# Designs tried in a protein design chat: VH-VL binders against Large ribosomal subunit protein mL46 (mrpl17). Part 28

Target 1, 243 residues: Large ribosomal subunit protein mL46 (mrpl17), of Schizosaccharomyces pombe (o94398)
Amino acid sequence: IQSSKPLSNSTPLKGCSVGTILIRSPILTRQPSEFEKSIYKYNAELWNELSDPLPAEFYFKKGSVGEKDWQERQKTLKGKESPFETIFGKERKEMESNKLLDSATHLQSRVTEADTKNDERSTLRSLDKSLYLLVKKSKSSGWQFPNTPVTSSEKALHLLCQDLLKNILDENSLTWLVARHPLALLKTEQEKTFLLRARLLNGLDVPNLQNVYDWVWCTYDELKNKLSPSSWDSVKNILSDRL
Short names: E, the ipSAE of ESMFold2; O, the ipSAE of OpenDDE; V2, 0.75 times the mean of E and O plus 0.25 times the DockQ between their complexes.

## First folded at step 14 (VH-VL)

Design p1 (framework fv_pasotuxizumab; at its last look DockQ between E and O 0.01; V2 from the best seeds 0.00; counts 0 for: pae E 19.1 > 2, placed apart)
Fold by ESMFold2, look of step 14:
Structure p1 (fold): chain C 243 residues (1-243), chain A 123 residues (1-123), chain B 107 residues (1-107)
Amino acid sequence: as target 1 above (243 residues)
Amino acid sequence: QVQLVESGGGLVKPGESLRLSCAASGFTFSDYYMHWVRQAPGKGLEWVAWISPSGSYTYYSDIIKGRFTISRDNAKNSLYLQMNSLKAEDTAVYYCARDLGSSRYWSGYFDYWGQGTLVTVSS
Amino acid sequence: DIQMTQSPSSLSASVGDRVTITCKASQDISSYVAWYQQKPGQAPKSLIYDASSLQSDVPSRFSGSASGTDFTLTISSVQSEDFATYYCQQYDSYPYTFGGGTKLEIK
């Protein structure tokens, strides 16, 4: 089955872009005397991130079409399995199982080779912090969140983000678009870029990126060293609230 | 000196139960993941199960199909394997194994092994 | 399950010989490979972890390497105490699995 068409969704403006803040969530660093407590804390923190997205009033006026779409998404996500199950297949199920959780837990117990080599292209570095994906479209372009132009088609922003992620990640990668509404708007004189949040569900499997010139997985602090000042200003408070 | 000493092996009939113990000394037992690994006579090694340092999390090989239970008592520095519904193919030397060379990092390989205890399942 | 195909199953060598033992994994497992030595009537002893890192007090004549899914244990100059059975093991994913073993025998 193809993706469902959005209901009550605004038609995207021509010439705008949609982008994705793709997050590799922190992977629990075990402490010997508090292993059980650390697991509960980690799960609770993930639960809060999944259950308490950024308030819609950041980006929508009350009663707007965007607010209604956001509310509809929250209802469908409450107390249920991921709404993207039909898109991502078996690897999502394996990654979310107790088997994958247990495997990821014991693999997370150490400082990794990526930390030792300062490998910014790996999702295995800085396991105790969130990592954010930035890409370059060409050798000369700046670092930016992954994005794609909004076409003249009537496709909803969240569907464009799904297509974007499928284009830059291989078929073995698993992502979860947390909400259908943007978290941020990057605005310049020339372009508007609506940013939606997604989570990488690969566990410790390093995703293989394609169709980009270069990429890096950044901590929150590293984002300010790579993003333009205007882009950083647009996201710094929103992302800080979610660390 | 890290030391692991297994006990509780013996001869049992198919369908019976047996409980293995592993006494640990020479290290802070509660800091480490612990494993059971077995070796049938004249055969290779086969991983059975692990248990987290607190004992709250366990994982089992499909080979045992829910018949074995790993547990630990950190106050006694002891690891246990309860083996129920034993079959002839469970005949093996059972080794207690420590997971890490460093107490802060989990790796999944076994840096110290006990001498093993033989379990024979025969009718 | 990840299969670790170990070869040869047995090997004859004289003291001073160089020997190599190979394991092939059925899928990518990064560097998560360990090597163990088991002498007759004894428990296994860890030699190498992370494909190439020597355990404490393991003689430098032992070395490990990796190329893709092919992993190799090398003994540069076999000593009399090295005659034993050697096993590789992957610890990338559950269930952890071992190679079938290689008996190193005196010629």
Scores: ipSAE 0.000, ipTM 0.380, lowest interface PAE 19.1, mean pLDDT 72
Fold by OpenDDE, look of step 14:
Parts: C-alpha cells; structure tokens; sequence
Structure p1 (fold): chain C 243 residues (1-243), chain A 123 residues (1-123), chain B 107 residues (1-107)
C-alpha cells in the first residue's frame, strides 16, 4: 500500500494563467467537391429513374381488369396530368430535378449577413468552418486566447476555466469543456498559460462579451494573422479548419 | 526624452550582408517591444520585424523572412537587424520604432521613431 | 494581407483650412488604426492611435474617427507646420500595413 504522498507542493504558480480555446463548431457541411457533386447528381438521377413508375405491364397483365381499372383511374387523374407525364416529362423531370439539384445546390447562400459585413465579432460567420475566440484584455493588448491568472493552487484548472467562460460569456451561452486537462502550454515573456479546449454548444449569435476590451471569432487561417508567433506555433498542430 | 538613433546603413552589392544598429535612450529599453520599419525612396512605409522585450520572441514579414534577423542587447540598450542576401528591392531607409505596448503585450502602434539609416543595394 | 486604401494621394490647402484624409480598410479591423506625420527628410511622427486617441504632445487640431472600415484624420485648422505627408496604419493583423500616404501641400 504505497501511500501516494499528496503532491502538497501548493507553491502558488506565480506567473501562470489558465486559458481557453473556445470553439464554435461548423454549422454547415463543407461544400461538396466537383467529384462529390457529380456523385450526388448521379445518385439523384438514379433515384429518379428508380422512382419512375414501372410500366403498367409490370403490375398488370395486359387486358386484365386491374389494368383497365388503372387506366380508368389514370384517365380521371389526367385532369391533374402532372406536367411530368407529357412527352417532355422526362426532360422536365430532369430539368426540375436539375433545378431542384441546382436549387438544392443553390443551397441558401451559405453566406450570412455577418459574412457580407465581415463582422468578426459574430459567431454567425463562416458557418462551414470552426471559429475560435480571441480577445484583447486592454487597449494595448495583443490578440490572445481568453485567459485568467491562477490565483489559487487549490482550484483545479478546469474549474478556473469554467469560471473564466462564465465571466466572459453571457449566461445564455452554453459551453462544454472537452477535457479537464490542458491541451497546450503557451509561453510568453512573463506568463505561462495552460489552454483548455471548450466548445460552444449553442451556435446562436453570442451576444456582446463581457470583461474584455474586444473580441473576434477567427477561422483557423485567420488565427495565424492575429496570434503571436509563439502562440500560433503552440496551437497550429492541435487546431484545424474543422474541429 | 525618448531617443532612437539608427546606424550601420550604407552602400552594398546584391548578395552582401549588412548589420544595422539602433541605440535607445530616455526609457527602460528592456520593457518594450521594438520594431524595424523601412521606407523605399519616394515610397510608403513597410513593416519589417519586431522583437519581444527579452529577445526570446521575434516576428518577420514574409518578404524578409529567412534573410533578416532581428536581435537586441538590453545591457547596451541596442536593437539590431542583421541583413543577409540583400536585394535591390531592400533599398530603403530603415527606422527603429518603439511599440506602445507593455512588456507583456505588444500593440502594433509605433509611438516613437528613430531618424532612420539609409541602405542602398546596387550593383 | 489587409489593404489600407488612403485618399487623396495629395491635397492642397491654405493655413486655417479644414483638411480631411481618409483610409479604407479591406476588412473589418475594429479601431486598430494609427496615423503618422512625416516631413521631408525626417522620421515619422506618431499622431493618433486606436483610430481616435491622440498621442502625447500632439495638438488638439488633429482628430481621428472611425466608421466601419473607414477611418478619417481631420485637421480642423491647418497650420504652417502641418504641411507634410500623412500615413495611416492598421495593426489588427499581421503583417502590419500602411496606407499609400497623403501629401498635404500649401496652396
């Protein structure tokens, strides 16, 4: 029974901070590649062909009462001739399926108002990519991951991170810590920051952040342009465009 | 009064090397991020590089990346720019500039500038 | 890279005139814009930071404003010493970039 001595070294980690990589996950799927589009088109065409009513001869013996009944019903339904049964019906079905595919591929502009306005403070931008929260703590501060000094060695880092998120985000914002352990360590001139990964659960427009000077929601590619080189190098291999 | 004085500029041939110096006075040099900014003759301003207060962290523009090295000696209150493999397009007045930011965080705003030193790269 | 489109490239004014210089960013950069003054053969002088904050020792006739991606430097009453080239700069993202400059000349 080896008495695991409690690591009581409560030395206040002077100069340590806890931070968060807060992620808004992609809301939309990636745009399909040309190859994927072709596959989808092919599948749609295949489904359409398979959905074409089998010739009446498949269901009814020629001259059967069932065939006559079906023909009579079809005559009564002829008033509602779906434009699809006309000689041009296959081409129109193809055109409508192509229009539907084009209209379905005209998926509502994946471009939001936030995208058009290039509003970096909005979580409703770049819906097909992950967004990462960066903040400025003061007017003279560089962009950085949200962080807070570790004031007590007694409180676990994940709890400190939860407090940090509650302090910055509105009460209506739901976050989830992916892990209780730090994902990365950032070293700056005066501080070591342990970064924990968190996710925003409600893809809704996060209202104005509190207790920060400014904030931005950055894509993976945009992080490189805002973060310090040391910070970027520490996170570039653990983050991605879609996380 | 904050003073920055650049030196080391001159005429060099393409492919040669040159080292610029900036002497700082009137403030605690070791507490500030420092920058190099250049200006080609008759052209606008171009940011080149910055260095952290301790010298442990550096950042370069893509144009000079791999050719230039920014460094500092806090004991001498001096900033340096080692320029290797110089090109004609590197011809410019090079300015030393102080960042307004704290020792912890840079701002990207240059509150004080030196008078600059001219580097001419010609065959 | 973020482009800073500065206008006009040159401007003529008389002493006492109101002058306005504009810089437009290619994207949203919040208020992270600075303005510098440069006289011929001299180092740039810092005027404004964070779009509207005056540097120490800068006369109150200088002011800066921001509207979206549009940034403006205003001199309320031009003085003889204000004839120079002015530059805007963004420091929102790397690389830091400058406007093309505006030369203010005496009419």
Amino acid sequence: as target 1 above (243 residues)
Amino acid sequence: QVQLVESGGGLVKPGESLRLSCAASGFTFSDYYMHWVRQAPGKGLEWVAWISPSGSYTYYSDIIKGRFTISRDNAKNSLYLQMNSLKAEDTAVYYCARDLGSSRYWSGYFDYWGQGTLVTVSS
Amino acid sequence: DIQMTQSPSSLSASVGDRVTITCKASQDISSYVAWYQQKPGQAPKSLIYDASSLQSDVPSRFSGSASGTDFTLTISSVQSEDFATYYCQQYDSYPYTFGGGTKLEIK
Scores: ipSAE 0.231, ipTM 0.686, lowest interface PAE 2.7, mean pLDDT 84
ESMFold2 (binder alone), look of step 14: mean pLDDT 91; pTM 0.932

Design u1 (framework fv_unasnemab; at its last look DockQ between E and O 0.42; V2 from the best seeds 0.00; counts 0 for: pae E 3.7 > 2)
Fold by ESMFold2, look of step 14:
Structure u1 (fold): chain C 243 residues (1-243), chain A 125 residues (1-125), chain B 107 residues (1-107)
Amino acid sequence: as target 1 above (243 residues)
Amino acid sequence: EVQLVESGGGLVQPGRSLRLSCTASGFTFSDYYMDWVRQAPGKGLEWVAEIRSKAYGGTTYYAESVKGRFTISRDDSKSIVYLQMNSLRTEDTALYYCARDLGSSRYWSGYFDYWGKGTTVTVSS
Amino acid sequence: DIQMTQSPSSVSASVGDRVTITCRASQDISSYLNWYQQKPGKAPKLLIYDASSLQSGVPSRFSGSGSGTDFTLTISSLQPEDFASYFCQQYDSYPYTFGGGTKVEME
């Protein structure tokens, strides 16, 4: 029998783990000021006047020279982006997502059902703040960022993080690694954990977690109350927060 | 009186599928986590899968030996827990028990206080 | 995975004997340890939970002790109905794992 090199059996490196700071970014914008409400209203009215061309029968008698000139101009404009796209691009997109200009219709509620239920397992809590995923691997363990042992020195840390996230999130969840290098290092006497930053791209779809004993989505302030002092000190200056 | 009755076991060839059912009675099924535990002939016990109550997300957990092949699910209106077993192997040959976890609002369970009689799955060529 | 090692794998004993079974976890599981009894052809029965707490209806001759990694089940005076297999099980973390079992047989 021709021997091949055995299919390698992965073993963890001594005391090394890779983990992920998984962030649900804020979803809400701030409450618009009265000035901003006025700007949105004027822009919507301006857009309505520009986007509904009047029929030729309204301006011109049928068959007139003016009607033909108008029709030729409309043909020239078809398929082109509006000349106001460079001025109103972002505001137009935001306005089109909402049928009414009232503050209640432009902005999602800052208090959700998850906030009312105190549902710390939902990504719909505290929509105006970043949420960070912490997990427990066991009943006896403390709260940690998701992590996995480094199995082989040949596999890059960012690939291990992708596998980690694929293992703990449902198949429909989307994540984006912000960078392929570690952001932070957590140390104990015999263990080190390299942390990479990732962003959850689920929008309002709450992910189901698996392969963990328990989980919580924390704000920055809640992190300091849940993490060990050593872990908190390693990440507190790196993570940003809006209070 | 708590009762758990497993069904759906049988003799199958490797690579085929079976679906096990466990019908529960005598307790408020929707409040409890439910687990499958198996025992190969003459061997010890091996935990297979768990499904949490709906109140705790209905989250599922699997032993590594069955992950990707088996799927646990529940129907609270019928008080039934299922185990869909795909890509069966000879190593899956066992008596499969349905077990009730001692769930509470404050703790994630791992106590198996009531067990069914089991249903036998035999996977052989 | 947390490995659970039971000792001994079997013991021969007589009615009235004191029987001690040990279980060692590969890592600290605090007190998250159960003990089960299984008679031939029957499903397991929960005896002890949380390392030392008796399940309702279990005779007081059964006791559990230990924490961390080392745990003990003791039967203070063996009765005829106690000839069975005994399993420890950790429930600290997924996957839940069982010890290999200890068969208590009549001499």
Scores: ipSAE 0.280, ipTM 0.663, lowest interface PAE 3.7, mean pLDDT 77
Fold by OpenDDE, look of step 14:
Structure u1 (fold): chain C 243 residues (1-243), chain A 125 residues (1-125), chain B 107 residues (1-107)
Amino acid sequence: as target 1 above (243 residues)
Amino acid sequence: EVQLVESGGGLVQPGRSLRLSCTASGFTFSDYYMDWVRQAPGKGLEWVAEIRSKAYGGTTYYAESVKGRFTISRDDSKSIVYLQMNSLRTEDTALYYCARDLGSSRYWSGYFDYWGKGTTVTVSS
Amino acid sequence: DIQMTQSPSSVSASVGDRVTITCRASQDISSYLNWYQQKPGKAPKLLIYDASSLQSGVPSRFSGSGSGTDFTLTISSLQPEDFASYFCQQYDSYPYTFGGGTKVEME
């Protein structure tokens, strides 16, 4: 049992920062791709075709006592014939399936006011995608993940991240750290930033961030355009369009 | 012509509250950030607070010396910016200027091209 | 907070003199520095923005230079109306901060 001596060297980790990848999860389900829509349509059609009663001829020889008995039973059951079996029933089934698809598609516009206005500060944009918070610390600084310098080696990184989130977000914003360990390391010539993953639990619009010069909520695709190439390369394989 | 007119200054006791107003004219008020800057007697300038335009979120920023005590707000329909000052201290004694921020864009702020004449706030026991 | 160190605190000069005022930032603020003139009993007036851009209506005898941490305001030929206090101000980050000021006085 080798007693690992606690590395007591309280030397402030000069040049180290802790940051957070704060994620607003998708609120809406992904829009099905055209391919997925076609598969769903195909499967629905297939199910409908397979659900079509096999012609009586498949089960009974034409003119057999069994066929007659089945026809008589079917006459008694015909009172419960789904209105869909009438000659117009295939077109009506297609119309009803299309109406159900259209009524399903007439779901509330997935486009929010924030989308229409291209309000990148809003958490109510791009509801079908994950959003990632980027901040600007100063006018001269680039877009970066929220971060703070590590001033004390005694405080755990996850606690520093919690403090960071409390400092930036409104008191009403609920966040959860996914793990206590860093997910990524951003290395610059002058600084190392340990990034921890956090999630925004209340998808509420956070109207104002505090203690930052500016902020944006970016989709995965938008991150590439705002982050430095080095930062992007460090996170591109860890993040996705839907986390 | 761009005009900024401050009002609401006066003599108050420590711990009291005061509300300053700045009425703007001669420009589209809603498009601009507005700031308060103060100057203590015989001293330099101190930035107090900023409020961004509504189009850019209406975000507010404060100097540490006034944080939690002062609130900046705006009424675009009236072209007025306000500074609610609570829990006033003797060190808050100053001439308070309203200033228009030349920056009308998201990334442009912090240069003041027009100033009011100021309103005097005196906090004394 | 970014500290702005302005020098000198005062300067005595005559009409026609070249006057130079310096401002140093505690960190790199790029070109996000303004210069203001303040006459006694008057509000500050913007002279220069973005370190070197002359504000509209300001005489060409005023010029600004510098980037990063060191900035300079120059009056090429001092006029009687230029006797005033001058302030630098950074707007790179919140809180915005001003220099301590420089008073230009008649010799």
Scores: ipSAE 0.442, ipTM 0.737, lowest interface PAE 1.2, mean pLDDT 84
ESMFold2 (binder alone), look of step 14: mean pLDDT 92; pTM 0.940

Design z30 (from z12 with heavy chain Y27F T28S F29L; framework fv_zilovertamab; at its last look DockQ between E and O 0.08; V2 from the best seeds 0.00; counts 0 for: pae E 14.1 > 2, placed apart)
Fold by OpenDDE, look of step 14:
Structure z30 (fold): chain C 243 residues (1-243), chain A 123 residues (1-123), chain B 107 residues (1-107)
Amino acid sequence: as target 1 above (243 residues)
Amino acid sequence: QVQLQESGPGLVKPSQTLSLTCTVSGFSLTDYYIHWVRQAPGQGLEWMGWINPSGSYTYYNQKFKDRLTISKDTSKNQVVLTMTNMDPVDTATYYCARDLGSSRYWSGYFDYWGHGTLVTVSS
Amino acid sequence: DIVMTQTPLSLPVTPGEPASISCRASQDVSSYLAWYQQKPGQAPRLLIYDASNRATGIPPRFSGSGYGTDFTLTINNIESEDAAYYFCQQYDSYPYTFGEGTKVEIK
C-alpha cells in the first residue's frame, strides 16, 4: 500500500490557461450539393423511366387472363409509394414545392441581414454552418478561443470554463459543456491552453459579449484565416463545417 | 462642421435615473462609434462605454454595467445615455465623443467631443 | 484595469522653452496611446494618436513618442495658448483609462 504522498502545495501552474471552443450549431439544414441534386435527379428520372408501364401488348395477348392479372398487379403497385418517394418524397415535395415555392413561396432567403451586412459579430450569420467564437483580449492581441488563466489548481477545468462562459456571455445565453475533459491542447512557447467544447443552446442573437476587446463568430473555413497557424493545426482535425 | 452636443437635466436626485442625449451634426451616426466619458470635478476622465454605428452592439465599462444603458436613434441623430440609481459620487461633467474609427472597427481614441454637460446629484 | 501614471502633475514652463510630459502604463499597451489637451471649461481635444501621430490641425510643435509602457508628449517652443491640462489615454484594453492629467502653466 504505497502511501500516495499528498500532492504538495499546488504552485499555480504558471503559463496554463483554460479555454473553450464555443459552437453555435447549424440552424438550417444544409442545401444539397450539386452532386446530390444530380443524383436525386438521376434517380427520379430512372424511376420515372422504370415506372413507365411496359406496353402490356408486348407481353400479354389482349383480353388474356395474364393481362388482367398484370393490370391488377399494376393497380396494386401504383398504390404503393415508390421506395424512392418514401426516401426522396420529402425532397421531391420540397423540390416541387421549391419550384412552386420558387414561384410562390419566397424561399425564406437563407441569407440573413447579418450575412448581407457581413456582420461577423452576429450568431445569425451562416445559418447552415457551425459557428465558432473567437475573441481578442486586447487590440494588440490576435484572435483566439476564449480563455482564462488557471489561477487555482483546486478548481476543476470544467468549472473554470463555465465561469469563463458566464463572464463573456450575457445572462440570457445558455451554454452546455459537451465534456468535462479538454478536447485539445494549444501549446505556445509561453503558454498551454486546454480547450473544452461547449455549445450555445439558444441560437438567438447574442448581441453583446463582455470582458473581451472584440469577438467574431467564424465558420470552419474562416478559422484558418484568423487563428495562428499553430492554433489552427491543433484544432483543424477536431472541428468541422457542421458540428 | 462636426458637432456633438450633450443635453439633459443638470440636477438629479439620489436613486433617480439620469437620461442624457447626445445630438450630432456634420456627420452620420451610422458611420461612427459614439463613446461616453465623464469627469468628476477636479478629477480625471473616466470612460463609460460605446455604441456601434448600427446601434446593435454596446460595450460598457464593468463599473457601470448594471446601471448604464446606451441607445441610438439614427432618425434623430441622437445617442442616449441612461444611468440608474444615481449617487452623489456620480456628479460629473458628462461628454459624448466620436471615435475616429470606421463603421466596422472602432479606433479607441476620440477626435471630436461634445462641450459636456454638468450633472449634479444632490438631495 | 491598466493604470496610467503621468509625471509631473504640474509643469510650469517659460514661453519659448520645451515641455515634456511622461505617461507610464501599468501594462504593455503597444502603441495604442492618445494624448489630449483640455483647457479650462472646454472639452478635451485630441493631440496625438497611436503614440506618435498628430491629429488633424495640431501644430508641429506637439509630438508624441513611446511604445509599450513608457510614453512622452513633447511641446516644443511652448506658447501662452498651450496653458492647459494634458491627459494620456490607453485604448489597448477595456476599460479605456486616462492619466491623472498634467497642468501646464505659463510662467
Scores: ipSAE 0.874, ipTM 0.947, lowest interface PAE 0.5, mean pLDDT 86
Fold by ESMFold2, look of step 14:
Structure z30 (fold): chain C 243 residues (1-243), chain A 123 residues (1-123), chain B 107 residues (1-107)
Amino acid sequence: as target 1 above (243 residues)
Amino acid sequence: QVQLQESGPGLVKPSQTLSLTCTVSGFSLTDYYIHWVRQAPGQGLEWMGWINPSGSYTYYNQKFKDRLTISKDTSKNQVVLTMTNMDPVDTATYYCARDLGSSRYWSGYFDYWGHGTLVTVSS
Amino acid sequence: DIVMTQTPLSLPVTPGEPASISCRASQDVSSYLAWYQQKPGQAPRLLIYDASNRATGIPPRFSGSGYGTDFTLTINNIESEDAAYYFCQQYDSYPYTFGEGTKVEIK
């Protein structure tokens, strides 16, 4: 498992960060067994380890880049998406279709203890909707997607995201990157954050987060109330797969 | 009784690597974040970084530009600071300090400190 | 980096009288401010956290106040054992930073 220690002789990248939109998909299947979880973990790690790193200068070769330059880079990366997307894509469509035809009693039976307590820290809340992980880095910081500074141009962004997820989730949590390329770009006055999409494969096992001051699992609609207006505007149209 | 004790060489030659050990007692390292702080003679305190309860994650003051590594061995109740390419400006008293640490967060302030160990960097 | 400025740097005090130490942050740090006491040859001791909360075992003659950029440590009815160095620390933003310290001496 990869160390998060800085590499020697690397040139730091000013004002750049990489982050992860970590999604808990709606839960309509049975909880995976421990054997199934180990298989998912092995396949996710194999997927991540078989790819050549895409050097960070691909994303940052110019200073602040326009939408055209960003789109050209996205075209280069489109053929490098995770194989797990096709598997879970059909399951998600099935859940959406079944929601339209599900009985009212079936929807009510999906109400959990976390829903009745409004436990925003639990992945068992709102089982019929996608949940997105937001964290605080410190007492004073706002809610944001998990992120880490890019300190070296030598390590690919998707590997930095994998390290980030490994360090904020416990050893028993299962994640995989949906694609190796950024989904979105968040800009502040002095900082750019490239966001990659990942999925939580825990089923009904609630992850225990580490190395963050606080966390919350939000529905799409709740993101608006937690994120800054600029951050919300950057992601609101991109997260359309929540439906 | 909560105690932290720094140990290591009092004298290091320029360009060499410093290794300091913080040995703890009265609490489990698996429950707390540990920070390192230094103070050069006649100067203020300087925060260096932290390591989380499990030892799997660290965060460093960017001033140290890859010279700094913090690790822990919870079975020995030890946290180790390693700093490469020492320079006379790194002469300081080095402290380890305990943070209210849990699997969820660190507090950012330190309820217990070691007594410090002076490290002098000179030929 | 957030600069923490302590005033005064040296504070002669008379036993039984109140004393106060000021700490000013170069940026708003909300309430994320701690105070420490350090006697010569001893480890630092946490006095106050979150600007105004006394740490466990700290006598009530120590109190903290302030919010944002201006903070004060007050020692009421100063005692001879209170002669020490006192530091403030912000933990709002990385890197965490400390004041230069105030030496409190009995006159």
Scores: ipSAE 0.000, ipTM 0.471, lowest interface PAE 14.1, mean pLDDT 75
ESMFold2 (binder alone), look of step 14: mean pLDDT 91; pTM 0.924

